# VHH binders against tRNA pseudouridine synthase Pus10 (pus10): the designs that were tried, part 48

Target 1, 373 residues: tRNA pseudouridine synthase Pus10 (pus10), of Korarchaeum cryptofilum (b1l7a7)
Amino acid sequence: MGKPVDDLLNSLMNLLDSETPSGGGCHLCDGLLSRELGKMLRKALSELEGVELSSVKSGVSLPAILIEREDRIRANHNPPKMRSLKVTLTRLLDVAISSLTGLKVSQEPDAILIFDFERGDVKLELAPVFIFGRYRKLQRGISQSRRKCPECGGRGCEACGWKGKIPQGSVEGIVGEVMREFFSAEDYVLHGAGREDVDARMLGEGRPFVMELLSPKRRSADLREVESEINRRAAGLIEVKNLEFSRREKIRILKERSPNVKKLYRALVEVEGGVEEGELELLKGLEGAVIRQRTPKRVLWRRADITRLKRVYEVNFRRIDDKKFELFVLCDGGLYVKELISGDDGRTSPSVTEILGKKSFCSELDVLEVMVE
Short names: E, the ipSAE of ESMFold2; O, the ipSAE of OpenDDE; V2, 0.75 times the mean of E and O plus 0.25 times the DockQ between their complexes.

## First folded at step 21 (VHH; framework vhh_8cml_1)

Design k04 (from k01 with T101E; at its last look DockQ between E and O 0.11; V2 from the best seeds 0.00; counts 0 for: pae E 6.1 > 2, placed apart)
Fold by OpenDDE, look of step 21:
Structure k04 (fold): chain B 373 residues (1-373), chain A 122 residues (1-122)
Amino acid sequence: as target 1 above (373 residues)
Amino acid sequence: EVQLVESGGGLVQPGGSLRLSCAASGFTFSKNAMGWFRQAPGQEREFVAWISKSWGETYYSDSAKGRFTISRDNAKNTVYLQMNSLKPEDTGVYFCAKTWEYGSWPEYFDSWGQGTQVTVSS
């Protein structure tokens, strides 16, 4: 282990004095740094205990009065090479922490130690861990995201363990709870490449997602084990595959590409009055069609009321009986397929209902493929 | 060019087993679902089994269900059909097939191999 804290403190103070004009460190802070730095450094070290890190960065918050004093000095004396106290102190703390802990200093650190000299306290902020993968939702009735706690409405209460959300019944919860345990994280957020309805299965190769693990005390894990554990606990409700460590940028990429990603859907369609085999051929008219789709009525509470243009690329169908057929649709991401079928009272056109001249509705919907690379 | 080459066919007694292999080339194997079809003499080609791209999801015809197992090795660009408890009615030419690259559902195949003969006879 590096130099004892006291020795290091003395060294730091000497360095600080040497880098500030006219002994500026001591005069500027009126002894504040000398009084608090040792305690704060020890606190910083304490905060790092039990946390897996490879890199760290110091942040410094100074009392306003020190900043004002510094500004006055600069304004009145304009000393050459006067460095910012904050910058100098940050640098010194970086060196000190690195020396004491062996951690690398990085501009993109695993953690930031915030030295608050106004409060005389140190806070550790841990960078999130990101894990990329694919999930399949094998059962209907599972939401992608955690729902708000019905008891507290998201505020946090005893019923939800003060998280404000209910993990059960959601892909995010099923996956996130396991990951949270593996990484000793405070919380988690699932970022999916698009969304499916609660009553829709997500099949095929699965939906790409990034799980963001918040304030993880551990940053490494065998993702094969994580995957296995998730799948085991999910008990056939969902499954995950191809877990890998990722970065925040992946979230951006997934979200940006999502509207332009082609999706393949399977829909079970029921037709009022029935449908004949020959009538289904009319649905080929949807191939290559641009669908004008106003925001569906059912989602107006959470989406802006706008009209979108989405393309259908391929349409296939299989008649099941006199009243039902399966519809396979390859289309742009973001196309509301249920409304493609129903027409949503004319808000979506063309539609299956419109084409057949018969009221049609989607009784089952499955996402078969999300074509995200 | 897409190539699918079947192997493993032959003569087997009722109740016997065969393992068919299909070596794929000319496309990214992992991006396509694969399947097996068969054609008996004088009959139309019929679906036997399907396997998804990488999840291992499988579908079987009613006749194959419980007796046949489809699997794949993406590292080897190969799809397999393990056939157990073979019956005379299983006799025919077995064809390997690939789905289109945009989907993994079992209904739509766009390429087939030349086939391998399977004969189940006493």
Scores: ipSAE 0.022, ipTM 0.485, lowest interface PAE 4.8, mean pLDDT 88
Fold by ESMFold2, look of step 21:
Structure k04 (fold): chain B 373 residues (1-373), chain A 122 residues (1-122)
Amino acid sequence: as target 1 above (373 residues)
Amino acid sequence: EVQLVESGGGLVQPGGSLRLSCAASGFTFSKNAMGWFRQAPGQEREFVAWISKSWGETYYSDSAKGRFTISRDNAKNTVYLQMNSLKPEDTGVYFCAKTWEYGSWPEYFDSWGQGTQVTVSS
């Protein structure tokens, strides 16, 4: 039925007539608004079908000729009450959509309806949903971010839904696919408080993250159910907890704190030529030390080549056998512990290799805690 | 041999405060990090707060952050948990623990106290 829309159109046209500087309907627009409003309102209602929203805002795009005509009227007459046609239409459309749908108008809306009067079309833009949580990575070999699609090398293809990325093998993908389903979202982006190497575990209370869900058709869900489903599908690989609805501002805060977050590591260290119990006591020299660390060679492909000064606060160690020991390190965020151990051919000093006088390397690394406040 | 003895628990109204203490003996206190955990009936023990051995670095669970403060006094071999703005959800037995290996998972804590009951009324 088009009759309730037609009644609203009559009311809108009367209001528009009373507020336009030309006075008398759509003289400025040469009849465009009268011809197109009903059609576009019906399109807007169609775009809203199947979408969970509490609030909306209208946007208006007008043909350049109407903008130019409005400018000429202003230049020729300087009308004292002239209000922009775009502003007036936007206000009236906000009222109309709210009246027809029951949605409230908001400056921070769940969705924006773009009324394109040049093309006679309406587009719906959905605001993201943000979910804060913590993840643990219980197995090695899982990246934080999604990997490039192997079929297309990142360009996009049917196998990856034209996204160029696959969900398998990453925290972002495993967690994000479940959340995408619950919120009927098109895509997702994980924003973490730092990251760990693919071959490291992430343990403790977990690494803080925010999942950004893009173009979600649902905006509410029972986050305990979401958490349970993630943990069920990812059992043995990934665990999440403390899921809560969040905002974009949390991402900024989380990223600003990440460089200063202290971390606790466990490393399994292998020593060429073996290690004696008494030799390990030399490692107390790392406690309180400032480590001069140039960007490790293994990460130069993605990190700027700079020298960082990072503090090691506390160290514990325990011999495992003739060639191995465990190292526990409480240190500044951003210190690369693998290179604290190896020395990275002198690019990190002091190092375990330097202190022991024996080539040493990290064979296993665990992040035991990310100490975010 | 190693002993961790909690005290300071009790019944408190919502919004109230309690200060827990944990007296330690039988080990070199200054060489160990310390933590507080809690356990509600029918639930697993959960992390509350952690403090490093030397530098006083602290870490808190999301539920404790902003409300609870862990501290230590190496001269008295004692760790404290100041709990403010208490909620019914904070009800449980609070355990003091020590760790040589560091971390917030219970597996990294090698000795535990008997616990002290904290009850926040409804």
Scores: ipSAE 0.186, ipTM 0.670, lowest interface PAE 6.1, mean pLDDT 86
ESMFold2 (binder alone), look of step 21: mean pLDDT 83; pTM 0.841

Design k05 (from k01 with E57Q P106D; at its last look DockQ between E and O 0.01; V2 from the best seeds 0.00; counts 0 for: pae E 9.4 > 2, off the site)
Fold by OpenDDE, look of step 21:
Structure k05 (fold): chain B 373 residues (1-373), chain A 122 residues (1-122)
Amino acid sequence: as target 1 above (373 residues)
Amino acid sequence: EVQLVESGGGLVQPGGSLRLSCAASGFTFSKNAMGWFRQAPGQEREFVAWISKSWGQTYYSDSAKGRFTISRDNAKNTVYLQMNSLKPEDTGVYFCAKTWTYGSWDEYFDSWGQGTQVTVSS
């Protein structure tokens, strides 16, 4: 520390008095700042210990009575040089904290120190760290997101370690647990460029994602090591690649672009009554088609019942046997491919079932590519 | 022919428990995900729970979360719904359902049983 806390406090109080011409800071706060500021500043410094930061910003919460007093003074005297106590104090605290810690003051800080003068306490809020990458889901049966704890329904309980979610069996959990350790984070959230079903593999170059690490005590790590560790622990279930530090804006970009991104799917299709090689040629009718798709029955519990228009760009197929064939579909993001196949009782049209005139089922689905630009 | 036969319904007091069973036949039970629905008087049928065919993954409606548990026994071709902490709002006919496709995460249901009545009342 370049300057003792007590000396700094005296300096701050003097400055505060000089910037509050109508009775000074002491008159306005009735000694509150003088009594509490030292303790709070020390608390602030204590909160910063063991936390990796490059920048900080102060926030100030004042008791309502001080605000009222200030308003009265302003109303009665209207002093031309009177500045907001909150603004003045915030500025002074920023300078003080920067001086004591060496941290830069930023409008987009790594952390905010909230000085609550009503409670006489200081709270540290850490900004999240964002990591961008791509994941491949190499095996079926892995969800993208963590599941809610079945015992507490997300409220947090002993069974889930009070997190409300189960990390096992999910891409988010597999990746997030490792990252959480590296960054000493409280929690994490995976933001994917779209979603795949639990039973679907995610192949190709992988699905873009941003991991949001909440309240990280560390903000730097070798992402190559993180990547290696994730892949090691994943033991072939999933794979991550191309990890890089990112920003919140990247989440917005990924989410906004997702519906407009083309996706390549591989589906294993079973056909009731069988399918001949020549019949598969009829499926070329889907190429270039606009699919009218009402919200699938299976997702009505979580999605609005609306009709969407999605385009299929390319269709290829490979007959496997008398009852099965592989279907390759390049289509708009958000198209429900399983329902493209089944028809969903006419809710999706055209469909494979409709075109073949035979009930068709998707037994396997894979995302081969997500065409994210 | 696909047959789903529900049982285990009845009258219970609020806070009570029931275990519903659904015996399935007429299809390869282990190839389909299964689910439960319910229909209250004057309301539409609503989703309650889903269970995958092989991994035992489950999904619940918001109302069912934390209180209901879906499970299955493929050897017995039976799916179960354990209902705890029952509320009057849970009153209705409960239906067992099978999914349309053999997908492990298929949630599209195409067949339902006749249902079993559950009444939660003081």
Scores: ipSAE 0.036, ipTM 0.441, lowest interface PAE 3.7, mean pLDDT 87
Fold by ESMFold2, look of step 21:
Structure k05 (fold): chain B 373 residues (1-373), chain A 122 residues (1-122)
Amino acid sequence: as target 1 above (373 residues)
Amino acid sequence: EVQLVESGGGLVQPGGSLRLSCAASGFTFSKNAMGWFRQAPGQEREFVAWISKSWGQTYYSDSAKGRFTISRDNAKNTVYLQMNSLKPEDTGVYFCAKTWTYGSWDEYFDSWGQGTQVTVSS
């Protein structure tokens, strides 16, 4: 590695001299390029060890004094066809890295090597890997996102590996830890097409998601094996399927389309004062109804307080006992079914409570299907 | 007695089309949602398509989207599955099912047909 770098360095220094506005020695850089370039190229190669890449791009950060000096030359002399030192150096470093490593240069690279000439250092920034899939939650009490570590409250401690978050008890954590291992990633973020309450199950074909794997040292894996391992470790709690490699643009699409997705729900409804079979027939009044739903009180901490119009298309119900029945509803996405049932103290109308004339609440909720296009 | 009778299966080449039919009797057809499932040998039965009872809402598995169309004719008590651009992985026995409720999982469906074989050669 030392000899190929030295040979390339000599070629680069000669080429850079021909591109320098002043010619001869490097007057702009005060000798910076000659004393730093070889060291930084070797550092860049070191940063690439053990990392699976197909493409790369260089970035350059120059000391402010060099940028200012170049600006003075441009402003005071306006020389014809003066190329930016940063642009020229970036292109030369791209060629150098490609020659030394065999990696392709890309404008959408797997990694960026930042050559910081002010600090004399090279940083490697790895592009994320994105995995699309669908998840089911087979048990209640599982959040979508990771929770704060209970021992330190998010500060970071030995119990949580100083991250402040725990993987247990969430879809993100359970799925993400397996994916992190397969891709040798530093961390992960789950992006879901909507979210169900922690105490709800997510069933059917599952909720679409994209897992963003941060700083991955591997970029390829057999996704069938990843899926199998996730499902083995999470048996009885979470299931994933339809894993496929994806891109960041899929996250935007999922988030933009989520409010327009229709949903199927099952709710176990408890009725204060009890309910008779004949009373349930009144619930047919929800079929085709437009529900006026002000942001539920329980989600005001994260949602704007506005009134939304959402449609209920079809309902079914089945009485279980004197106080309980099952409600099945096909509705617009974004309708909060718990509040369709409770009425949320009049903030949702019509509601099950309003129609029955009896306080009702949802004790169990299942998302039976998320109908994303 | 509830009965669901599938027909229209057969052997086709990749890229071909088939139209499956399911004749229903013994229940109020217009008050039930209908679905299609399929099962390849040695595999678990999997969801293909679903249609609501009244609002014309449909839902498809990822593998069926864009290629398959579920429809219903309440006057004839019949549900259909139009399958286009067929692939070898679509091979299996296709079952029609009804539910008084909703869901893509087979435990939410209370009555099933005997199935019709679809074979797509590679």
Scores: ipSAE 0.011, ipTM 0.511, lowest interface PAE 9.4, mean pLDDT 85
ESMFold2 (binder alone), look of step 21: mean pLDDT 81; pTM 0.826

Design k06 (from k01 with K31E T58K; at its last fold request DockQ between E and O 0.91; V2 from the best seeds 0.00; counts 0 for: pae E 2.8 > 2)
Fold by ESMFold2, look of step 21:
Structure k06 (fold): chain B 373 residues (1-373), chain A 122 residues (1-122)
Amino acid sequence: as target 1 above (373 residues)
Amino acid sequence: EVQLVESGGGLVQPGGSLRLSCAASGFTFSENAMGWFRQAPGQEREFVAWISKSWGEKYYSDSAKGRFTISRDNAKNTVYLQMNSLKPEDTGVYFCAKTWTYGSWPEYFDSWGQGTQVTVSS
């Protein structure tokens, strides 16, 4: 639509002349606006093709020489109430794009069109789409986050589509790839309300998460269809439910609440030297106990070495055989249950090992519930 | 013998309220967590709420949060579900359940009531 762009260009140039301090020709821009504006507007329209949007905002980047000229004029004349060229252009471009496309101008837009007058280029930046949901992890050996690409070590290569990560073997990857397809996004980031160990299951109503879809060309989809497709592709491994469109604020809320969220666990505990049913009654001493837990040795590579106080509220247990029992624990979030069992060489106290007087360890761990309010 | 007997169901208009009760017998009530589940025709049983045995910790499904309240009275061996702001999608049979363990997953609940019908007119 080059002809409507040319007409709009003429109107914009007339309006720009009327808004300048001189009211005459374009002294400040040295003709740059007339030479580049029509070309850049056509490029902006091209960038919008095939993209689902309701709203837009313009951004402007100017050459340093124009900024210097504007600064020099202000220094020599100090005029009150003078709008900067950048502000004036931004307003005019917002009007132009809205007129040409029918898109609304918004301060929280679906997309920003960046008009780079330094390079004569226009770039489209798409706002992310956020989807809240809950995931269950039905098998062990699945990480929450994507793993680094083994061929490039995270740098990005052809094998990983230059992302540096692979989707296989993770909740983020399995769920995110389906969502990426539905929303025609470039990439995704899973933000979870906490994280479980790779060798643990995540059960119950599931762990809350928000998927952030990056540079999505689509912004709408039937989330029931998205949920069904995820659950079909991930059958037996991962389930999701309660998918809803959300906002970035939800991520902040999840991260702020996750350290204080209570958890339910099931652990299969193995006891060196065996365990009698009567000995298990000693574990009632964990009910209401405050656990002094120094950062477990196994997570020191990623956690500060501090001592945390965490409460165990309720326990239950059932002997399985002469060497094993099940332990059920309702506790504060952030308590490392594997180390509640092992004692972590005295770094966690009290512990199952300490109470039984026998070396004990967790051979299977399930998160039965992440108790967000 | 463990028995769980639900009551308090009925027909209600949207926006209305009901209070479900579950009378328990045949086990040490105070040593068990209690839960409510529901089932609409043609659907699987769905978690609604549970309450822990001693510390009074409560947990709700997303559909129940802010509208339903679970509580227990250990002196009367009874668990309750106060249901407010009822919607047609809340229609179904509501089951009381007990567990010697914890969680919202049905396999962790070892005894179930016969259910009470809740119908919210559309």
Scores: ipSAE 0.527, ipTM 0.837, lowest interface PAE 2.4, mean pLDDT 87
Fold by OpenDDE, fold request of step 24:
Structure k06 (fold): chain B 373 residues (1-373), chain A 122 residues (1-122)
Amino acid sequence: as target 1 above (373 residues)
Amino acid sequence: EVQLVESGGGLVQPGGSLRLSCAASGFTFSENAMGWFRQAPGQEREFVAWISKSWGEKYYSDSAKGRFTISRDNAKNTVYLQMNSLKPEDTGVYFCAKTWTYGSWPEYFDSWGQGTQVTVSS
């Protein structure tokens, strides 16, 4: 594509000269643009090869000295209709790229071509692809997020494929690795509507999530196939459903709503000294109760020490044996259910421990529903 | 004996509405959560909505949200499903169920009705 690029380059330079006062664009840059533009344009085209895109946008970075010169000219000479060199170049590059590639120019592009005239280089930044869905964690011992690589501590090394994280044993990894392949992405980030503990299952309709695929070279896929492949590879550890293409805004929505979303929990509760059937009836007192809960001791390292008010709406229970019963809790999001049971040394009140007058603790916890509206 | 009897199903055009009813007997209605499920031909039974026993909290599947409304009348021992903006994909047998717990999966429910056929077709 040598000739077309050269012709276009000449056209661009002519346009630049015509749009700047007294040929100011070329004059201002002392030939820099003329020298580098051709090379940079070719580089830009090369960067686009093999990448699936529908739209593109140019970004321009100019040397500080050119900006200063432009400012001086504006200040001292006040030329009429002087357009910003950056704006002019950006527009011209957009037109050029669109003409050469057939890509649409958009303010919300699939990719940005950054033309760095200081370095004489072009970088392609691909916009992420977002996929919304729901995941179920069917087995305990699976984290929501990838763990940091134990070898590098998150910096990236050979052991972790320079990702800084280990995908195995996490919902993010199980789902993300498959999606990464389908979209030829560099990396991925799972954004969940809240979190569950590693030892908790996520059941019901599943937890809403958005997977952000970073620097994807492909932007289209059959999400039914993606879903099937994820579920197949997960081999019963987790499952995903209702995958759909989404947007970044969905992440914000999920995160903002999550603390206020009602949740349904199942807990296995052990009671020191045992529990009688009649004693469990006392737990009905939790229905409709407002729980005052200071930040649990176990999470103080990552959370502010504050007292929250959360409501329990309904409770169901079933005695299993002399020392154990099953507890179902429908409550506000953000309520720490383990501490609802234990009382956390008085930091949570009322609590199962307080109500029964016996030390109680959660041996198993499951999230049954995240009731997102 | 626990009995759940669904009614209100039928043939409707796309965009139409139906109101399903489930009459319950043989148990303390007000102490149980109630749910609706549906089963399309050749598919598994899927969750539509449930309503809690006392607080009246409601939960819907993603497909039902914005179109369906679950409600209950404890005085009549009846649970309802108002279905609006019906689509062909909504075609199936609709079942009401009861549970002493809560959940969106069939295994959480301990009693089922016979079902009522809903057909959405032009």
Scores: ipSAE 0.689, ipTM 0.890, lowest interface PAE 0.8, mean pLDDT 90
ESMFold2 (binder alone), look of step 21: mean pLDDT 80; pTM 0.817
OpenDDE, look of step 21: ipSAE 0.018; ipTM 0.442
ESMFold2, fold request of step 22: ipSAE 0.480, 0.384, 0.486; ipTM 0.810, 0.771, 0.820
ESMFold2 (binder alone), fold request of step 22: mean pLDDT 84, 84, 84; pTM 0.856, 0.851, 0.853
OpenDDE, fold request of step 22: ipSAE 0.657, 0.656, 0.648; ipTM 0.879, 0.879, 0.873
ESMFold2, fold request of step 24: ipSAE 0.379, 0.372, 0.499; ipTM 0.768, 0.768, 0.822
ESMFold2 (binder alone), fold request of step 24: mean pLDDT 84, 84, 84; pTM 0.850, 0.855, 0.851
OpenDDE, fold request of step 24: ipSAE 0.648, 0.672; ipTM 0.877, 0.887

